# VH-VL binders against Protein BCP1 (BCP1): the designs that were tried, part 26

Target 1, 247 residues: Protein BCP1 (BCP1), of Saccharomyces cerevisiae (q06338)
Amino acid sequence: ENEEEQNGEEEIVNIDFDFFGGNPEVDFHALKNLLRQLFGPQESTRIQLSSLADLILGSPTTTIKTDGKESDPYCFLSFVDFKANHLSDYVKYLQKVDMRLSTFFKTMIDSGNKNCALVLSERLINMPPEVVPPLYKITLEDVATALGDDKHYDFYIIVTRKYEVNFDTDDDTDSGKRNKNKDERSKKRVKADEVDYFHEEDRFFEKYAKIHFESEAKKGVISSYMILDHEGLVKSIDELETEISTW
Short names: E, the ipSAE of ESMFold2; O, the ipSAE of OpenDDE; V2, 0.75 times the mean of E and O plus 0.25 times the DockQ between their complexes.

## First folded at step 14 (VH-VL; framework fv_cixutumumab)

Design n4 (from k1 with light chain K50E N52R; at its last look DockQ between E and O 0.71; V2 from the best seeds 0.82)
Fold by OpenDDE, look of step 20:
Structure n4 (fold): chain C 247 residues (1-247), chain A 123 residues (1-123), chain B 108 residues (1-108)
Amino acid sequence: as target 1 above (247 residues)
Amino acid sequence: EVQLVQSGAEVKKPGSSVKVSCKASGGTFSNYAISWVRQAPGQGLEWMGVIIPIFGIANYAQKFQGRVTITADKSTSTAYMELSSLRSEDTAVYYCAREETKGYDSGSYMDVWGKGTTVTVSS
Amino acid sequence: SSELTQDPAVSVALGQTVRITCQGDSLRSYYATWYQQKPGQAPILVIYGENRRPSGIPDRFSGSSSGNTASLTITGAQAEDEADYYCNSRDSSGYHLVFGGGTKLTVL
């Protein structure tokens, strides 16, 4: 029996990633879908995603596409100006989350000298983290152009998500047999389930964040909120880039 | 366990200022917001303001705007509340409290409180 | 400034159920937090969010909300539950915190 070693030639599919500015005519629906992914099913119901998509598409935004400029983006990064959009539904949502954010926003409004960007970024699961450093660099350049005089934001508010490792989604099969024996299900101390990152860059953002807080886990997903200064953001991206170079 | 330790009781004259301290122990001070709440004798709780220590930025209740200053020293994990132009009506127990959240569904709440500092304003 | 209103005093018989209500326009937009305060003590968080209990708070404490109202319910009141209860929320702007006037609960 000649075991023909089917050397399955792993067809290396080379995918080219192209960077484009946000296009309101093309990117709206895909962006909305990515936002649903970013916030998850529960938080998405608390945010007007269409309105948020409009804000993003009206802001410095970079998208990554694989099938030309008229295709759907697989990734986006946006810096939404807080002061210009302080009455937006998204800001109201953030204000409700935590007093730290609310207080920060109030101070930004009262103090005319500092500015803040609301950072939103999401990508499809198969997108490599290698795209993240150039994504941020390109978008920061666009921001500098938009603000004029090579200016940048003083602060960045990042909303992202983390996940619990080994979150057994299987419990929804409530099959019917309510057998009565109320045995004392020992509150198995849910061992501090290992938390991991959907986005590798968030490891570095957390490291340099001035403020960082998280929600409780819901269905294995944790909402993560960070405030970074500009220096912290740049350092985060630089370290990410360095880390990527070691791969 | 995070604890907030406040400075001792103060007796002040009308027109003077008082500065109350709140030191955090047992945790990271840098990532929290600290609220100040006072309670006059036999009265209810009154929110005065909040600070984000890491930024040194504070927001105040309108009633106290211009008369209260909330600051923080990150190196000592201590928040301060200074109230100026003291009046007899400022006689109260002053509390510091930590603001916390578990996300949108929880909102913000004060989970850790200091024991309070009694400030008496008397001629 | 959005005000929260509470009844100044309520009574409950031992083992019975009592509901303390907080009313204000801001409660349409923000959750109420509830604090218990006994004489000479600092306030203690008892309910946050819609119906969340901190660790150490008995399950007889529960929270609810409807429209511009929030309520703290004690099911099976105990003698140790005699205290002042304060509701707290954001004001209408969302930038400030406001307390209700407090409710003195007497357990009979």
Scores: ipSAE 0.893, ipTM 0.947, lowest interface PAE 0.6, mean pLDDT 92
Fold by ESMFold2, look of step 15:
Structure n4 (fold): chain C 247 residues (1-247), chain A 123 residues (1-123), chain B 108 residues (1-108)
Amino acid sequence: as target 1 above (247 residues)
Amino acid sequence: EVQLVQSGAEVKKPGSSVKVSCKASGGTFSNYAISWVRQAPGQGLEWMGVIIPIFGIANYAQKFQGRVTITADKSTSTAYMELSSLRSEDTAVYYCAREETKGYDSGSYMDVWGKGTTVTVSS
Amino acid sequence: SSELTQDPAVSVALGQTVRITCQGDSLRSYYATWYQQKPGQAPILVIYGENRRPSGIPDRFSGSSSGNTASLTITGAQAEDEADYYCNSRDSSGYHLVFGGGTKLTVL
């Protein structure tokens, strides 16, 4: 098949959003809040979010805003260079999670010819997933410019989260009138605990991930860690874009 | 459910090499990390290195740099540890173990162990 | 690399409480993991993270940490608990694993 169109503005013409680069004068606090949301209440305590927000603002980063360039972003995507930041708090966090991450990082440090990016992306829950393909396409072009024309990272480290559907720790409380439309929710939902995605793109990233592992659930949130190569990243975004076209 | 089955005992001469296998059953072998740990008679456990099979990359303890090679064959779900230039001090039981995590609060740990492969280096 | 130090042997009377310790600078940054090994057998995981037990490990086993020291505590020791116990963690680089020298537990 022919390459998909790299200009994402046509895909989102029905959505009144503007795309901007990261703005160190404006975006710091909003990025910290989006990072707190991305990692959830447990993992947020393990990461120095101010330091990570600073790394993001010094990296190829795209934000989406609805009220001009001086407003807070509703969404961001960033590619943070691993080798330049291998002593950062965020890398220390990742090393502690799993030997696969620490072994992979050691190999990247010792090798002169491979590179990877730490990928961070989050959006407010009301942002449509249709923004994701153009977000990646624009930001990957910025990466290519930053690394040298037409270059890209060999690998991408993605950290994201999932949630347990119908998480409820107080089922014994008898809340008979809080649900005014009586239905069979309690009977069916008690039988099955399901896990679902906050980010639709993660369904596709998981398909192409070379490594994928997850934390245990904590208060309904599951952290998810992935390593993709460049081909896998691009295929993931292409397939997401195709899926969106059927919505 | 996951099991690690190691190759049988080996008797080797000094100066030779040995290659121990570790075949995984259950789970997704390419997504694993496999550590190798040895134990000389009457001694403690000693970590040798780890491999990530999908990438074919390994990291080795400094003591074994230059003598150990850890590899994997994804098609047979088997990890290998080869130790060269054997000496009598390399007489030990060699274990493979799967590294696992439950996230940051658990860190990494070895949850599944092979039964061990005895390697004897003598005359 | 960081060294992890354990006492080579400890004893406990049947039914009493014993604590096995592991010391090393890397324990300020990384969890200790504890393994039990009986003669002629592979090690088995008994404690990971700060104080987590795998399925099948009795609740008399617990872990704790403070500063550069991690501890494995067995409350109400049983004869079957007689074994060697090893702590394991990262070295100072964070890229390698290291074991303590092991502690032989004798149940009297």
Scores: ipSAE 0.848, ipTM 0.925, lowest interface PAE 0.8, mean pLDDT 88
ESMFold2, look of step 14: ipSAE 0.833; ipTM 0.920
ESMFold2 (binder alone), look of step 14: mean pLDDT 89; pTM 0.930
OpenDDE, look of step 14: ipSAE 0.858; ipTM 0.928
ESMFold2 (binder alone), look of step 15: mean pLDDT 89; pTM 0.930
OpenDDE, look of step 15: ipSAE 0.856; ipTM 0.927
ESMFold2, look of step 20: ipSAE 0.834; ipTM 0.921
ESMFold2 (binder alone), look of step 20: mean pLDDT 89; pTM 0.932

Design n5 (from k1 with light chain G49Y K50D N52K; at its last look DockQ between E and O 0.01; V2 from the best seeds 0.00; counts 0 for: pae O 12.1 > 2, placed apart)
Fold by OpenDDE, look of step 14:
Structure n5 (fold): chain C 247 residues (1-247), chain A 123 residues (1-123), chain B 108 residues (1-108)
Amino acid sequence: as target 1 above (247 residues)
Amino acid sequence: EVQLVQSGAEVKKPGSSVKVSCKASGGTFSNYAISWVRQAPGQGLEWMGVIIPIFGIANYAQKFQGRVTITADKSTSTAYMELSSLRSEDTAVYYCAREETKGYDSGSYMDVWGKGTTVTVSS
Amino acid sequence: SSELTQDPAVSVALGQTVRITCQGDSLRSYYATWYQQKPGQAPILVIYYDNKRPSGIPDRFSGSSSGNTASLTITGAQAEDEADYYCNSRDSSGYHLVFGGGTKLTVL
């Protein structure tokens, strides 16, 4: 249970987020919707979402619910074993996305000594990033249990999205202070298309990614792919947690 | 049919705060978001923020950040919008609306609206 | 924040077709929503997801989108269609909603 304190003036409403394992009987539909959100309208057509949802629900998965175990999840994190599912539609999709991924997968298969998890995570809009650290910690514990002997994956492949922000500087500078002299240098604010994150945690993942590459922006959306080692993943989560604590 | 019933008109002084309520009836409050939209006299619609009652988390338009607080009480199926440091420019009709949203790529739409609450800020 | 722009006013003759257009960068990424508002009333949803009609909205209302534009079309305008029409979408971040400035439709 993660308690978020909403500092409203009068009533501290404690919202409890409940963490549940994936439930194939309950979560399937919601997961598909979240997956559509994760991949977007274009990429979602290239993936068998039903198959992927099944794959997720058959893998170590943590969901967050707020209305009991029978409710739809509003967030999920899944670690899908690559080797066990190397023939899956999703892996085939990833192989087609970028040759680097294909090469990576091939290397993983050939080496036989390293394990890789395909990380899938999405949450509804307005889900607070505060849920992310416990989500990963819980899921990693589950993985360790599943793998036995407190083992973990060597590598993690994270698929996420970024978006382009058009800085229309609405200079609502109508703050009235008349100070005279500032030189009208018409800084042609170069509409610098700023890229931002849908998920704050991705900032930290990128920082520790061994491999990171992005697609071209399509309709303002950028697909982002990262490969992290276990140390990088843990550091990312720890730093995220630390950052959150400063909010 | 889901209906949103808003609190009555408010007259406030500059610098004060107003809290408008929006009660949902005829449906489950937990399954949708509540957005707040205002409209100044003779002006267009302005989105203020949204809350997902089930999570109790609100998102605000940048313009109102720090001045608006949106809350929800699931037990009473009521959403609240509190606007502080009121100015004459805050004189408007304030609407709550049910927002249907499914994700980042899915458009949001407000299919059920309250009748609006008139807030007048005058000295 | 992404801005949506609309013509402030348009006119249509009774029984004719009118198209109200909304433009903004966010429309490339997100669906357009259209609202009708009559004086003294709350807005009413007339189109969502670019071209979907809610129940109860006449079939003369249709929506389309292309590039950074979205359009509301009224085919066979009726006197009761005189109203303000607002386009709406998510901003570029996807976290916020933004309205167009509204278009006043006059039916002649």
Scores: ipSAE 0.005, ipTM 0.489, lowest interface PAE 12.1, mean pLDDT 86
Fold by ESMFold2, look of step 14:
Structure n5 (fold): chain C 247 residues (1-247), chain A 123 residues (1-123), chain B 108 residues (1-108)
Amino acid sequence: as target 1 above (247 residues)
Amino acid sequence: EVQLVQSGAEVKKPGSSVKVSCKASGGTFSNYAISWVRQAPGQGLEWMGVIIPIFGIANYAQKFQGRVTITADKSTSTAYMELSSLRSEDTAVYYCAREETKGYDSGSYMDVWGKGTTVTVSS
Amino acid sequence: SSELTQDPAVSVALGQTVRITCQGDSLRSYYATWYQQKPGQAPILVIYYDNKRPSGIPDRFSGSSSGNTASLTITGAQAEDEADYYCNSRDSSGYHLVFGGGTKLTVL
């Protein structure tokens, strides 16, 4: 068991990671599964995942595969154009999440001057965060090609997830003389310190986000929503790359 | 706790403009959606628009598009609503409102309301 | 002509249960919010997210939503519940808020 687990972990680390564009003939079902993981069981029921997977496959998208181009992706990143897809099920979902998102979207529709990308990214748990900086750099180049001549989106809507770490170090044997306020204080401190990231890049996105909000935890999973401008996105990825260099 | 303090009552002539202020105290300002709602005498509540101060963007009910301007000054934690080309039917109490505690799905409900600003339009 | 329709008035005997309804197509997609307003006062939030009660609102207030109809229920109505009640939600576009016309509750 230990040797199998150690060997299995080494095999994942030793496999070549190859970058591909989205492939509508191959990637649909794997993307749908990655989307279900990204949104979790509750939010997934509010989104037509098949429709979203189709949008991804028609957008600038990079996948990472380990078993050749015809295999299922372990990771993807996509930038879905908002204005071209503003009537989509996914935009309707985002509008319902928070009125700040719906107000932001209305401004984009009315202005004609600015646009945003709907950013979708997810990876299997054994994918290392070191893939993230090249993933964004490659895909942003594809965005520039799609928009023309070094253009980029003005804003980016990022949906991601975090997890709640259930950590209780209090000894119940010694708990007989707790003040009610002390108990509430202890619970507050533990809860504040015990949320962590599935996606390391989100630490940096949060630093630069213009708006950031999160759902309640559901079975230990927290949905996180962010709006970044282009400068914030680029700085986030550069800072992540620098942090990785110290690992 | 958050409080919304509105400017005082105003009497205006038809064709003029009015600017009502709404100062937020006791909380963060830029992260919240602030709505403006009016109520004519004996009538119901009517949503006019919203501002997102961190972006400085506003969205208006179609009825008021072109006559209303909603702005915010983050340095003073104050939102403003300006209604132009006033008519007698604009006589109303004007409220600003937001949520008290930032949370998930902010801006879809309002649990903090100003006391209202009475605007009377008469000749 | 409001996208959210409420009956203009309803009565309840003291201590009895009353249901105030709100109808609109947007309620199939968006949460209902309920406000109470007494004469000369700003509105007070009593229900949000269809059925959530903010702190300080008596537990006799509850909300529900099904199809295109949202309801505010007051169980064991008290004299102080006499007020106007407004439902609120997104409009058909999803970009704006809209209020129902209001329901005047009379406690007998």
Scores: ipSAE 0.502, ipTM 0.781, lowest interface PAE 2.9, mean pLDDT 85
ESMFold2 (binder alone), look of step 14: mean pLDDT 90; pTM 0.935

## First folded at step 15 (VH-VL; framework fv_cixutumumab)

Design o1 (from n1 with heavy chain S30R; at its last look DockQ between E and O 0.82; V2 from the best seeds 0.83)
Fold by OpenDDE, look of step 15:
Parts: C-alpha cells; sequence; structure tokens
Structure o1 (fold): chain C 247 residues (1-247), chain A 123 residues (1-123), chain B 108 residues (1-108)
C-alpha cells in the first residue's frame, strides 16, 4: 500500500538510528505491523500475531528507532528460545510448514543437549542493510548475557521472504502497425522469474544455511526458511559486514 | 532428474538384521528429508521413519522404535535403513522416498520414490 | 497414534466421477497427501497440499478437505486409473507420518 511515492521534494532527512531493547509498553503495535510485513497477508492469517509479538517482547530483542525510545521501532531482531516456547502458536505453525522443521524440533526436545533460537527480524523497506550487523551483534550479546557464561544457541531458525522480479517490460510501444506476418511464434523466452531478496543479509544466511527451503511463490512472494548453526550465523554476519564496507 | 537407487533384494533369517541402502543419483540429499516406507505382501503402506541427512537426525514410527535405525552418509548421498530382530512379519518391500515441501499450503509430500527393496524373512 | 481410515475398495464406471475419502483427526490440522500405486510399482504422488498436482498428473485428479476428512476425486475415470490409492498425513503430534489403509479402485 505504501507505494504512494509522494514525489515530494527529496528532503534529505538525516535520520539517526538508535538501538533499544524491546519495550512491551511501546513496541507492541509496531511490532505486529512489522510481523505482518514479514509473513505477508496470507501467512499472517495463520499466525496469532499478538501472541507472537508478546513472545518476541519477552525474548532478547533489539529494536531500532529514529525518534527516541518512546517512538515506534522501524526494525527489530529477536531470538526466541525454542525449548521454552515449544508449545507456542508460532512453533505449531512452523511444524505445519515443513516436516524437516518438525523433525528438527522433536530432536531438539528429545536430546536436550542442544538449543535453538527462533529468529525473527523485519524492518521498514527504507532501512539500510548497514544496521543489520550491529543489530545481530547487539542481540547476540544480550543472548549471551541471558543464557549466562557467554553461551550461545547451537542453531538458529530463520524465517524470511524473497520476491519474484517480473520483468514484464510494459512495452508501451503504441505503434499501430497491423503488420500480418503470422509465423514467428516468438518463443517468449519465459524469462526465468528472477528471484531477489528483500533483505540483503539473507544472501549470506543462505550461503551458510544447513537447511534451506522455500515455498511456492504467491503473488510474487516466496517464503524462505533456513536452519543455521552458530558458526554459520556468525560467518554470515561477518561477510555481510565486509560486503557493506565495500559499498 | 533426481532418482533414488536402492540396494538389491535380501533374504534373512529370523532374529537377524537387514540394512537397506538408498542412494540419490542426479542430485544431492542437501536440504531434503528421506522417509522409509514398507509394504508387506498384499498390505498397505507403512511409514517407518524419516531422516534429515545433513544433520543425521532421524525420527521413527513408534512401532519400529528400538528396532530400526536410519542413517545417512552425506558424502555419498546415501541413506540407510537397518531393521534388527527380524520376524516373518517384516517380510515386505521397503521403499525410500524423498520428502519435500513447498510451504504451508503444500504440506509434506514424497515426490521421488525408490523402486523398493524386497526383504524376505524366512526360517 | 492418529489413524487414517479409507474404504478398502470402490468402483467407478469408465468416464464417471469417483471420490475416495480419508478420515482421521489429524486431518483437521494437516493436509492429506495422496499416492497412487499399481501392482508391482512404487507409489506415485498424485495430490498434495491444498489440491496441488505434481507435474505429469492429469487434471482429472483433484483433492479436497473438510473437517477431519480429505478426499481424492477423479473426474472422468480412465482405465489406467485402476490402482490402489493411499492417503498420507502427519499424525496428531505432527512428528510422524501415517498412511491410510488404502483404497482399491476398480474401473468398470
Amino acid sequence: as target 1 above (247 residues)
Amino acid sequence: EVQLVQSGAEVKKPGSSVKVSCKASGGTFRNYAISWVRQAPGQGLEWMGVIIPIFGIANYAQKFQGRVTITADKSTSTAYMELSSLRSEDTAVYYCAREETKGYDSGSYMDVWGKGTTVTVSS
Amino acid sequence: SSELTQDPAVSVALGQTVRITCQGDSLRSYYATWYQQKPGQAPILVIYGENKRPSGIPDRFSGSSSGNTASLTITGAQAEDEADYYCNSRDSSGYHLVFGGGTKLTVL
């Protein structure tokens, strides 16, 4: 809906980004909106977003705000403990999405020796990817503090989305000429629907993911699911940071 | 096109063990789950268990818990199903199948099947 | 363990429509997957998810669900459709897969 590109004057708004912990009293509504964006219209109906927002706000969560601590966040990252929340609506949703996830969850419950974080992150479209490395670093530090003894999760389940780039060149070529010639069934090369990332960091996550699977495209959106180990997550963030430095 | 190639027929004595292999050709096990399904003569399909090869994590049907072991070798893209303490009732065709998903609306489905391995348990 | 139940046998006249039904509590929460099996052959996926067909499966095959039931419908049955059909789903726990008992379809 926000495609109203108001052609207004490119006011170079210098936006300062500040990092804050999740605030249940302030961030709840904005968080739900971001979650709707993350999952999209269809998947959002399958998840109790209010419950998920509460879960997130009760977990190590970092937010980015531009108008002080009492403002709505433009970005969030959360690490939700799977074991502690294995009966949550969100986990049930994930179980339904894929048998691999379900099997993984079962193993996590049965073995007791490994831990998994459910990673949720979303940001407004205009948020620069430069905020992502510090976002993850800060949140990982918070997790280490929360778990004690500089511990970290063994695995991370990331849910994200990709989109199909429909090169439908609106050939506006209006030119009227009726020429008859029948034959050349121009094999419209079904231009392989180029898939692109909403989040640049997902390129790196995919590279190091142990498991990665995607949904079918719905209205040009593809749901993407990844399982990373801790090493993979760290490497992903480091490479992203390095890449960013080249921009 | 991905194919699952299974090991040959086995004849076993009661009380022994059998290990059936399933090798992926034309692709990798990367990002897939492999299920094992058996079918006794004239009977229906019975799910035995599933493995995520990349993690080596397996889950089993309750009926087979303790008797079945499903493993995978990532380097050879091969899954294994070992069934111990064989009984005459274990005589069946054993199938491996690739389990896939395309999101919430697709659920899980087995789209690629091996040709099956006949295991006969006879005294 | 959540069981799926199917009629053991059904018949359909050539060119007619037949519905094979699967029933189970887990179907309230999970989609059914349908497999076709002919004698001496491995099962073939015919329907999955919300009425999805894999490539190569004719459009006469369709899937539906209602409550604790799932159905495979063949509209305009052909002679080659004579086979055993199995429904499959997750059990109530969501951790295991379960098959129905299978339905033998005879085309008359």
Scores: ipSAE 0.841, ipTM 0.918, lowest interface PAE 0.7, mean pLDDT 91
Fold by ESMFold2, look of step 15:
Structure o1 (fold): chain C 247 residues (1-247), chain A 123 residues (1-123), chain B 108 residues (1-108)
Amino acid sequence: as target 1 above (247 residues)
Amino acid sequence: EVQLVQSGAEVKKPGSSVKVSCKASGGTFRNYAISWVRQAPGQGLEWMGVIIPIFGIANYAQKFQGRVTITADKSTSTAYMELSSLRSEDTAVYYCAREETKGYDSGSYMDVWGKGTTVTVSS
Amino acid sequence: SSELTQDPAVSVALGQTVRITCQGDSLRSYYATWYQQKPGQAPILVIYGENKRPSGIPDRFSGSSSGNTASLTITGAQAEDEADYYCNSRDSSGYHLVFGGGTKLTVL
């Protein structure tokens, strides 16, 4: 069943944001909930979320909290090493989605000198996108420390979601008029033509992605899969930071 | 709208090589994956390998590893399959096909096929 | 020696229902995809994602799977359905594709 969880928390813009590393003793359940939100109700049933949350907590991870380090995070970013985890349930999920992902992973497994990160990031709907550039900068520093010698991953696998925009946003107001086949066809065409982002950073990731493909919409939600190289990731974050300056 | 246009028929001698081209008309070639599939006379379909053109990386069926090279030229939206050390049993029609997805529920499938290139290997 | 096994031939009377099967261990983990091929032509996609039909394929074509077996069902077979049908999926490694041997459908 579709459970679109949206907590009714107040805006955080008036609250100081504190950045922490992942906390295995505190963050597990909040991360699992954020992952459920990230993947949506369909994909969440196909991914072992507890296992993935454990991988995140063992990887370079930054969280954002407002009530000290023992509170639940409102936002996270993680870079999970692919080669170390190529047998994980999450990689098995990705292999089944598309031949481009499985072919890319095969090449990384066979390569002695190249690797990629599985990128996971999500935030509560009211978290401002202004947190994203520092979030990436801090977490990439942690990656460099973990890899040593100021190294970085060669590629990044990003999974995210987008949504379809409706002309009518109120289900109970206009439901009777949408029973006609003509109206349904018109609404379906509009949904297919207008797509918007949950994550503003995805506009820039898509611009620089080497590979980008999407699922069909399911209940208005579209899964989006991207492969970026390191230069593309850095350029995306730099351009996002510049764009934020104009908001 | 997308079409895959393949090169013309080839007649080759044993021990030589053949290179078949597959040009995409329309679509965004850099996001493609192109599979190569062959069919010997009176036989079934046999997958040979796949390329991701933007990276120039390919994955080959074990049977063909070492004899097949699959490449791509992004500037011309063209994939190539080269089969070396030809034998009479390599006589077949060679197809290219685009791999696509609609997400996890669809998996991968070959939605667009070229018309095939007949390669005949004989003395 | 193929990882996917199909019966080589099957017949159906015009207007009747026929079922073409494909068996293999990898079908427990990966979707089957079905292609139709008429003599002298390239294959065309008829079923993907177990049971999904691309636009332009008649709704008399349907797919299903259970365990290590995938099936293509044609309800109300027509003369134009006479063709070879191939199942396709991942091999045991999950990184390569494999085809079944194909099933020749004759419409009587």
Scores: ipSAE 0.816, ipTM 0.912, lowest interface PAE 0.9, mean pLDDT 87
ESMFold2 (binder alone), look of step 15: mean pLDDT 89; pTM 0.934

